# VHH binders against Putative potassium channel regulatory protein sup-10 (sup-10): the designs that were tried, part 14

Target 1, 283 residues: Putative potassium channel regulatory protein sup-10 (sup-10), of Caenorhabditis elegans (q17374)
Amino acid sequence: WNSKRSFFIPDFLGSGDGTPKSKTESVIEERMEYGRMILLVCNKTCAKHRSDIPLWLKEFNQKKGYQEPETITYYYHTYRQAVSFIDTNETDVFPNLIYFIGVKRVVFNGDVNIREDVNDWIASLDQLILLEPRVYEDLNVILSDTSNCSSKYLLLADRPKCPQPSWSIVARIAQDHGIQPVKIGHPLDGLTHVLLYKRMPYLSEASCHLSVLLYENSYSDFGDDINPLVVSDWITTLLPLEEGSCPALFETYWHPIVDELTELQQIFYSAELEISERNKRPA
Key: E = the ipSAE of ESMFold2; O = the ipSAE of OpenDDE; V2 = 0.75 times the mean of E and O plus 0.25 times the DockQ between their complexes.

## First folded at step 6 (VHH)

Design P46 (from PB with A33T T58I V62I; framework vhh_sonelokimab_d1; at its last look DockQ between E and O 0.77; V2 from the best seeds 0.00; counts 0 for: pae E 8.2 > 2)
Fold by ESMFold2, look of step 7:
Structure P46 (fold): chain B 283 residues (1-283), chain A 126 residues (1-126)
Amino acid sequence: as target 1 above (283 residues)
Amino acid sequence: DVQLVESGGGLVQPGGSLRLSCAASGFTFSSYTVGWFRQAPGKEREFIGAISWDSGDIYYAISEKGRFTISRDNSKNTLYLQMNSLRPEDTAVYYCAAGSTPYLGWRYDSAEYDYWGQGTLVTVSS
């Protein structure tokens, strides 16, 4: 099986000092490559919580109908010594819960003994807001909206022959970075196809996945290898650290979005595409 | 015996807000994706947004970004639409709709929805 594993390690994992990973660190790393998890942290046996929390998570996932990798997985850790994934300034009360997705770590801010507090916290972490453009003009508006230098979009699509099972996790990671995820269906209609590849000519039509970051009238194509940790690394690398009105972008990674197509260009390129598609049919 | 009943429509001034409700009965609401559509006079019905049966995924039309919020309460079998910063062009009949989780279709496609309400009129006028 040809699985591309992430080599990027979030700052909160212990490999930063060169020592071998603990069991818990290994579990966190494995699950963040494609999914997400909640860690129960105890400084004693906490038998009640070790029984209750996984049951509550199982019921949450069942209510949602989630399948891997979309499920929120569970693990427990007995805290006896300093570890990289626990910041004692943040998690000095035990038992506690920590949520992990991509490079993000969120410590619970409620009472672990109260099911409603835990469920509400999980529900707030789980929410995903997507744009689902229907027509050419919807996408045209999205491409043009980045000129205000505050709007950021991540276009996502699975092509028919290569679905991306982590797309929803990637979308949540984008959302966490203030990037609006946009889900695009395949196959594209002719005009939408023209818009995508004529306004963004450096996109490869051969790529298996469509994953394109849009910002400041520019785009950056993530290509085919879009697992959650890789996406997190690219977002932090590609976007400027400073919060300016229109900060400079690294020209080696960003390409300008071409101006809107004229009506004549739309007609011409749509006809050209139709001829090309007819020529691909086997005899 | 399946029913979707919209309420909360009415007359509002530009810049105002309304909250629409859609009460569902006669089917297992928590198993359905539910959404809002609208139809302005003389225009085609258009998608506003949808929320998955599990409330985890919310989908919006791009034109409604930031002004409208969709939510659901499965314990009350109710879908909501909070509309803010209303404009005269928001004047329309608003419909709620429910479809089984469409595994192959798209939420903006009205053909994917099995059940529809009768609509509630929202009028935004100065």
Scores: ipSAE 0.012, ipTM 0.494, lowest interface PAE 8.2, mean pLDDT 80
Fold by ESMFold2-Fast, scan of step 6:
Structure P46 (fold): chain B 283 residues (1-283), chain A 126 residues (1-126)
Amino acid sequence: as target 1 above (283 residues)
Amino acid sequence: DVQLVESGGGLVQPGGSLRLSCAASGFTFSSYTVGWFRQAPGKEREFIGAISWDSGDIYYAISEKGRFTISRDNSKNTLYLQMNSLRPEDTAVYYCAAGSTPYLGWRYDSAEYDYWGQGTLVTVSS
């Protein structure tokens, strides 16, 4: 429901507010902030846990090329503790698997011993449909389509100096919010870069990763290093939209997409940008 | 030997639909990223879409948005392209292709693909 910015899971013996932060809690918080996680919730006498489920899921993640660490097992000492953690589902079947990505949390409702069912469940949560435009004309179609208030896009691009970006996680978060992710290839210093800045002149040049939300002939640049939880909050703040709604944009966060310019203006802007880029010192 | 065999092409009227199939043999299909390209006479080979080994990632060229759908069935070693609302400008030879890397650098770049079919002709005309 409500986007939980931070998530605290008690992993302790004892009571209440005096609980110090455990290693398990710290790892869970970090993975929710910077990636995704599969969490197994189990009691001390959990026979299913002895099926090597954590090792099997780690092998599955490695086979899929996922960079995220292995599954985490959380042992609960009381049923109340586990119910509080899982957050109010009447279909409580323990042990449970829980998938986290950004603020998204999904409980597996099947039998965790059936590998095929778990694999299918994970695959359904990780499906990504990505647009990868080849030429500027393809990008122009996307920019023009933003006049339709039902069309929302997230443009993603990486600068050459930025190794191993988290764009794929951010793309999946956008998709979960009904936003179509679009990946722009590198390098960003070619004609596509020039044309992109011509249409969106207020884009940040300092950020390693470009993350630009497009809606109603307008754009909002994230402007900072991408973090899945922070990007999720950004999207939710800017687009608190129900399906089919077209609410007014807050001018503080949005800039208009610039219309196509005359050939002379385009040449002038391109020349000025080229001079600017040529005079930049190496990073 | 490695083979990719396209089928399902033919003559169809504008507004019609076709489903193309690509049957793979001689390699571990389930480990490959596979995709569709087309080429009209006198034009360059154009990317349509690609799908990762597990169907987890699907990539489309924007020009075909909403009309074409790519899918695969690893149990049958087969790649599919569902084509709807066909137009005369969709007339081309359609090729399927397979790339050995789980991650293709540029899905639209034909050089990223190791194996190619011989093609199937699609003609959209009244």
Scores: ipSAE 0.112, ipTM 0.615, lowest interface PAE 5.3, mean pLDDT 69
Fold by OpenDDE, look of step 7:
Structure P46 (fold): chain B 283 residues (1-283), chain A 126 residues (1-126)
Amino acid sequence: as target 1 above (283 residues)
Amino acid sequence: DVQLVESGGGLVQPGGSLRLSCAASGFTFSSYTVGWFRQAPGKEREFIGAISWDSGDIYYAISEKGRFTISRDNSKNTLYLQMNSLRPEDTAVYYCAAGSTPYLGWRYDSAEYDYWGQGTLVTVSS
């Protein structure tokens, strides 16, 4: 599963039927691999908007302190002919804005002339709601909650020694799919870390990054190399399309979460960890 | 002087709702992480949730998922805590806190907050 690096192309960018891609389509495809973009679409010369929108976006990015790949990028498109990424049923007013992230596109429904409206819209799309576990019991609550197939979680780690700049984009993609992002910045503590991996034994402890999808008392590891677009595809593939359905999971992609560790097990693993740490200390 | 002032506490029946406010004076919440804590009698202070003010990202404690909602008003420099489906066990003094949380820091760690309000009492009782 982790070896799957095939380039995923969103449906709205065409299925590769051999039709030449527009420049804009190519740009969208390129930027969606690791980032996100706001596209200004005009049917006429819209000099004012071409000036204002990128400025507002720049200010937004600055205020947020975004760096690549977190930065929301800007592009402009003159709408003269039908393109795959514009649905005329959804977008009949020009100029307009379209937000792209992963396989998702969002059309702006506000007034493009009002900075506040545009900012609020971007802010709403940009906001993350994260859970931050503190102790092992918190993680147990999350793991146990997966008994309900409506509950989906994505565990993400962003460690200083192993930065994963794309985690914030992946988190947003997950959120958009109804998956609750859970941020684990560091191992909570040595014991908690060990216990977590005992409940998910097929996770590699040697992995620098953590990106784990939790669903139906099972987990799937996305590996160290997280491509937001690929992750979006994986999520779509791994999760049921129908809300409320609890289909059987494919064993090739999912591993069962081990039951909560008993007190005795906790004591044992704690002791084992302590011994291991002592042995690592240089005499 | 930097000051955080909580308001909105009071007596509420089980199942009821309450909205707390935290207003800052003497500074703006910009560049801060602003959070809610609570302390019940005889219990330790516990983290509820926090917002990175500039990014707008919200962090919740696992225990409060879905029941409590944090929001902000930039124009008023005010943090809010919407509490729904209140229970007697929610009875506590609720505190607002602000700090510059480093990258290595945790939002649930009270030590990461530099400024604290006086707190507002919430009592859930029939």
Scores: ipSAE 0.835, ipTM 0.921, lowest interface PAE 0.4, mean pLDDT 88
ESMFold2 (binder alone), look of step 7: mean pLDDT 79; pTM 0.815

Design P47 (framework vhh_7uia_1)
Fold by ESMFold2-Fast, scan of step 6:
Structure P47 (fold): chain B 283 residues (1-283), chain A 123 residues (1-123)
Amino acid sequence: as target 1 above (283 residues)
Amino acid sequence: QLQLVETGGGLVKPGGSLRLSCVVSGFTFSSYAMAWVRQAPGKELEWVSSISWDSGDTYYAVSVKGRFTISTDNAKNTLYLQMSSLKPEDTAVYYCAKGSTPYLGWRYYFDYWGQGTQVTVSS
């Protein structure tokens, strides 16, 4: 190994050119931020005969510009042993496709030369990522709206350095049950952690534990092993909210945290008015 | 200071078993993917197995699938590799490696390595 290299893949069979980080690994890591990636996997034999890969599929291998940050398909040259991350039944199939949703992955089980089958497979998995995350500014609207108890919200604090790879599928399950998912990633990330952590005192910021809150004082701790079926079962056990119940239950549940949230929002945003009511009213 | 310390290597007969341990310190154990990588004398580094801490998913090289099991004990900050049905071709120095991120580190990218532990399977 080169002393500055932190890659595991051997120099002469990787896509690396001897730089500290190969372009292939950099692109894969970068695209994980967007929640979607399609990876074209190819063994040594396949890589030597790129002409065997259909032209339409090769066009998917081209990295999209930063202005088109959704689905990317990338050509990857690898050893057979390194590709053991594919299920045993599919480990020896090359070329092949893997659809990534965060760390979760779905291996294509058809003939990659059949364009219609590949397109149908991609389209079906794209349905899992229909929901855009809502920003923190929307949280004030949600917290202040006490008149529409027929609307339910599923809240997730998105912590820096703690990826939530299954959030997209969890959000879709919530949407399928008429619940609006909200992923909070505003500059008040630290405050967002405090909001969830205060309701779950056992949760450490050092652990990437997944916990999810439903608007009406309901929460579940899914730990590190989120399973969409477990989340779906949890959601279906929740009783529907009726109009007129939300204000009382919400006020009881959120009152202490909402006060702290409001104070910190005043610190961040009242500076625009150069006045903070809390800071000007001494005890 | 980051530190990975491997133990449990030794001499074993073909068909035998060994359990390797890797004690980690200086970082949050559950925030990173971990792997076992080996190097036979005069050969290239070969990835053996990985575990992703964020999902708990495990992956194995074809050559060891069904014979080796990777696992963790988060309370002890320890990574294990249970090796069974050992073959002469499993003879190598085994390294514990830390992924650079929770995401893809388990597959491609390791930023810290242990000192290694020797496993010898006699014919």
Scores: ipSAE 0.000, ipTM 0.102, lowest interface PAE 18.1, mean pLDDT 53

Design P48 (framework vhh_7uia_1)
Fold by ESMFold2-Fast, scan of step 6:
Structure P48 (fold): chain B 283 residues (1-283), chain A 125 residues (1-125)
Amino acid sequence: as target 1 above (283 residues)
Amino acid sequence: QLQLVETGGGLVKPGGSLRLSCVVSGFTFSSYAMAWVRQAPGKELEWVSSISWDSGDTYYAISVKGRFTISTDNAKNTLYLQMSSLKPEDTAVYYCAKGSTPYLGWRYDSYFDYWGQGTQVTVSS
């Protein structure tokens, strides 16, 4: 998670044609210098402010006769400075950032101390993805808020060669809130999926309120050349792959971006397979 | 309007050297990733080299690594490709390309939204 080499960032914060960069764009540039990452996902509101798909992929899609998506979602990763926004109680910064970019999801990588004065803003997000949260009490407040039907995803990427405090946090949250943890398969090496269920008083079936993805050695396993499509695959894996496997999550917590991510991922993987076959390498 | 203008192409003998220049206008040079891409007659586009927006990180195709050097002069809004030990297989039209983002993507050759007119490089015999 420590390289700019694998990022696609929407070019909607100024063209670079002598126009001054926005404060938001400058902050993004500064944060990438440290090579640690949060995932920032644009919704359909960003469509008018986003770059088109990469030229190579556009040419590949045309050659294959694939239908090009109307818009494409890009992922931006940064770590230290984004965590600092929450740590400094800068509530005014985040609402302005979300409004300007049209972002409905924010991913924080590393230890966070989310304070009560930002919880209302966080609750307004369609999705919140936290990486390596270590503060049980703050996460407990967020997870206990059932007033909103928006999906909240907790991605716990554990540090290489360290104890699994992320699993301990998940287990304690589950126990304290009467939530049953359910493991999902391992699509990536070192990756453990946990789906948290909370039983509703009026339902015989458990309701899914939170999907959790645990990954050990994420930084060392991906090294310097992290692929944003791999991170995107983690997000799509947090959602039910089959209707009926988690009916409450599938119906209540479905996210509209899933179709765009799935289509883009399939196109990229098909292109990668073609290149791999031509070069006689495993895909 | 954005514009990229390549110069420096020409005829050179095997083992020779050439320096290509690309002058950019209409945008802040240091805000975008830049690349050189070539196309030999009757062949597909081949990525040659890329440089990140901060002019720090450089990447090269295996076929040119150790022989070509990509660099920038941000004060002059100019991208360079210094070519040495040229081979007949290097004969192509060379294009300067601007990335759609400040940063290099998943593939270093994969996201360019603006291209120059190209400059011809011919390595004879």
Scores: ipSAE 0.000, ipTM 0.108, lowest interface PAE 20.4, mean pLDDT 45

Design PB (from p2 with D99G E101T E110S; framework vhh_sonelokimab_d1)
Fold by ESMFold2-Fast, scan of step 6:
Structure PB (fold): chain B 283 residues (1-283), chain A 126 residues (1-126)
Amino acid sequence: as target 1 above (283 residues)
Amino acid sequence: DVQLVESGGGLVQPGGSLRLSCAASGFTFSSYAVGWFRQAPGKEREFIGAISWDSGDTYYAVSEKGRFTISRDNSKNTLYLQMNSLRPEDTAVYYCAAGSTPYLGWRYDSAEYDYWGQGTLVTVSS
């Protein structure tokens, strides 16, 4: 299936429609390239709340002292018109909110008419923005230490309900270090449960973390092609029994839950688990 | 009208070399990641390699490492695949594809590519 569709919006590649582009549409296209924006996709029914939502977002960000991403409203007349601006594999629900940061998109899954839902979503985006550079730096340091591994994979599992760093940035970092990036489907199963249990046995579902698994693998282990579903199945069943010539490095970056931003600031927690330590018998 | 046109396919002897080209038109080629896939008779489409918008990143299927080289020329709107040490198992229709992002995220997943060429047949036989 198509759950892994790209973050880029192809509508930018041109239109056969003779309808003149509005100034608002031109600004949206500019921001989708390299800017930051929150896009409110709205119809006649949600037009009543168009002026309220940007005010809610402004008030929320003022409390935190952060510069707010520009909030732009796109008014659509037909469902087809709305779909042309966004990847249908990310959302087909309108009215909606979408956060753009360069080519990356984060889709709001709440009710745009509920202020608390919108504020909670923005708080999660603020956390992601603050932590992305730090996660990027930590990945570079960790991957530098694996320079002697002959065949390497970086396995990244997304978390439901959690902010995540840009896949394109993580994939680029992995490739810079000669490592094959692989995104795992169904992140609450397999590896994520194992890492969560061993490092954070009492962590609530609301708590967020990024799991990174660096694994040395021989050419024959995955066969001719690497499929994320096959790798996910393999890692779940075989990880405890397979050490290779390069020790697998397990790293979990824990993000504060939204409610803890004031107390935890921008600090995230990381923990490291090596295969050799995991295989020790209980005392 | 977006179009990708592959060329350079043909019959080659085992151990030989071949260079494929893909000419792009109807879109801003320089803004997107592009890649090569192949499909052998009776098999599913297989990833070969991909290159980012600025040629800064390249990624290859593990099975093709060292034999194939991907490159692009944005001034000519053209993608290339240099194939060396060809084997009978390399016999397939080769497709070029343009992604919907400048970056190499899900490069091995054909669903990440919005535009596809018609393909060019490569036969490796004595």
Scores: ipSAE 0.000, ipTM 0.115, lowest interface PAE 19.8, mean pLDDT 56

## First folded at step 7 (VHH; framework vhh_sonelokimab_d1)

Design A12a (from A12 with G55Y; at its last look DockQ between E and O 0.01; V2 from the best seeds 0.00; counts 0 for: pae E 5.4 > 2, placed apart)
Fold by OpenDDE, look of step 7:
Structure A12a (fold): chain B 283 residues (1-283), chain A 125 residues (1-125)
Amino acid sequence: as target 1 above (283 residues)
Amino acid sequence: DVQLVESGGGLVQPGGSLRLSCAASGFTFSNYAVGWFRQAPGKEREFIGAITGRYGSYYYAWSEKGRFTISRDNSKNTLYLQMNSLRPEDTAVYYCAAGRSYFPKLWTEDAYDYWGQGTLVTVSS
């Protein structure tokens, strides 16, 4: 029974406490599970905006060559009554735009009538800075940097026949919370692969996906199921309560990163790998 | 000492409603994820739902969507489970649990450090 699928609801969506969900809330919930969206909110007829905003967004997506789930989706809401996803303290002018990704809600603060403003805003939200280590030495620097609790990383890698369609969403979520996303190319060279797993020995090589959070010289594997909402919740736990503080790790789910491999160890493991590979070659 | 004490269990007819409470003491309640599990006779313990401490997000078992609602009152250090449209198959001991640290897999027992003794809910005609 514990293996049954569970669902996650962010606090800003009123559906978690048993209150009836609005249609828009349901749409937000559904789309946030693996994607992202911009919501146009109007309190009056916004015919022009209802035409312009989705067009601008479409153009943006096309320009970027996005496909699902990376595509920024569009939805419209008529604001007539209080809803959980609209804070009147933050949003007092209509029409307006709200961006949803993971558990994050971002209210537009520009002029919705100006294409450039909207585009700039979308571009800012869409920005993704990835580290792409190709060799172990590069990755080793990342692993070693985690000795500082302020340095947090999220390693993402595809596996053969196992794409991570939501990796870009998760990467953006991480980035927004000060976690540097790291995209590891596939396939890794044999030595890099072996050495990586020597420093993180409890990583499963059998897993479909590689999704690993690095924090405080420790690592935790998300496993094969990457849900942006769930990841958002997890990442949020790593945010300091006080400036400069380092949240404690839950020992059950975190493993220490093994120290950097010595040159001797590298030589040894390289040799071992070569032998193994030779043995696998058909005579 | 950390304590979780469930209350509100009892006998209820099919279709009825019941509200369970879990009173927490001995720790900073608001900093913990808290959740409900249940165990029917001869069955494994199963996850119902949980609320995160810091963010206040909700986790639910998909099978219980719509019938069961969890809530928490940090001012009273209390977790609640509202159960509606009860069925005979809902008969179980219901457990409250608290986790010291957050983890995305709050549907797993390993996510929780503290457990109550449980309260029996019997749904029968």
Scores: ipSAE 0.039, ipTM 0.449, lowest interface PAE 2.0, mean pLDDT 85
Fold by ESMFold2, look of step 7:
Structure A12a (fold): chain B 283 residues (1-283), chain A 125 residues (1-125)
Amino acid sequence: as target 1 above (283 residues)
Amino acid sequence: DVQLVESGGGLVQPGGSLRLSCAASGFTFSNYAVGWFRQAPGKEREFIGAITGRYGSYYYAWSEKGRFTISRDNSKNTLYLQMNSLRPEDTAVYYCAAGRSYFPKLWTEDAYDYWGQGTLVTVSS
């Protein structure tokens, strides 16, 4: 096989008995592959909520300037029988709202009739804290900080030339797992390029994307398959559940981060890179 | 002995801009992570963004990127918040804060040892 994972369904979506998926299950599955959504769940008509909620979401997305797939999408479900994506211990009060991202779902804890309560809840779910290194030394410190077994980072780049349309969704999923997303600016200067590929020599320089999980003085390259479900699966597969004890990592997926480069190595490798890049391009 | 003093707040019309300043004294400013928070009436304090100490990396609330810019000037011991395209919902008391942790969870209030008294920003038509 090409190391590409087969498409999978989050545990909370499957019936497991071979029955056809409901329309709602199909919509959830589709949207969690690339983005996120809010589901309005009612056991009655809910005509007012069906009019109000999508309008409030539309206004929220517009105010934030979000484009697909970063927008929070909307869907409606009438609850009349047990379904896998609704847990009656969490959603016994109707109407209610459920937020979906990756393999995670969050049930609303307020009054669906009150716009401010819904808006505040959406705003709390929408928070994404990014770390953006400004200089070579900041990246160098991030790489070295991973010796602290509680420190986890996901390096991401959003390049116009090599788009990752779901990158912000992936960043949110990482954040939900206690992983600090780190936005790498482009174009890379030569020193930053040297840092990445000399301290992490198993990264593919040919890859159009940068998506690297850092943990325990080690790294794992997600490669080019950066959709939210794949990232969720990689994170749960690669990371132990314990933290702070430096648990053993599987060597086939993890490589050690090389020690810091000396100033002379930085100068030498930067010059080497310049020569190599000129040989690939017209002078 | 340690002091953080915000200034630059006031009344502004929707669509306008303000630049907030936070003057720091009583500590070596360049060694501290520094950040901005805001608190709207009746709401919890909300993280806007922060700059780490020594090397100046940014933590920021992505949802406000493009309108708000944080900067620091170590020679003046001052943290700045430039706010553009202001809306009525930006009405809040704005606080600056400082903490010593190198790579903390800077979006949490617990990361910060020192807080200013706040400066009120009112955005109204």
Scores: ipSAE 0.131, ipTM 0.635, lowest interface PAE 5.4, mean pLDDT 80
ESMFold2 (binder alone), look of step 7: mean pLDDT 79; pTM 0.818

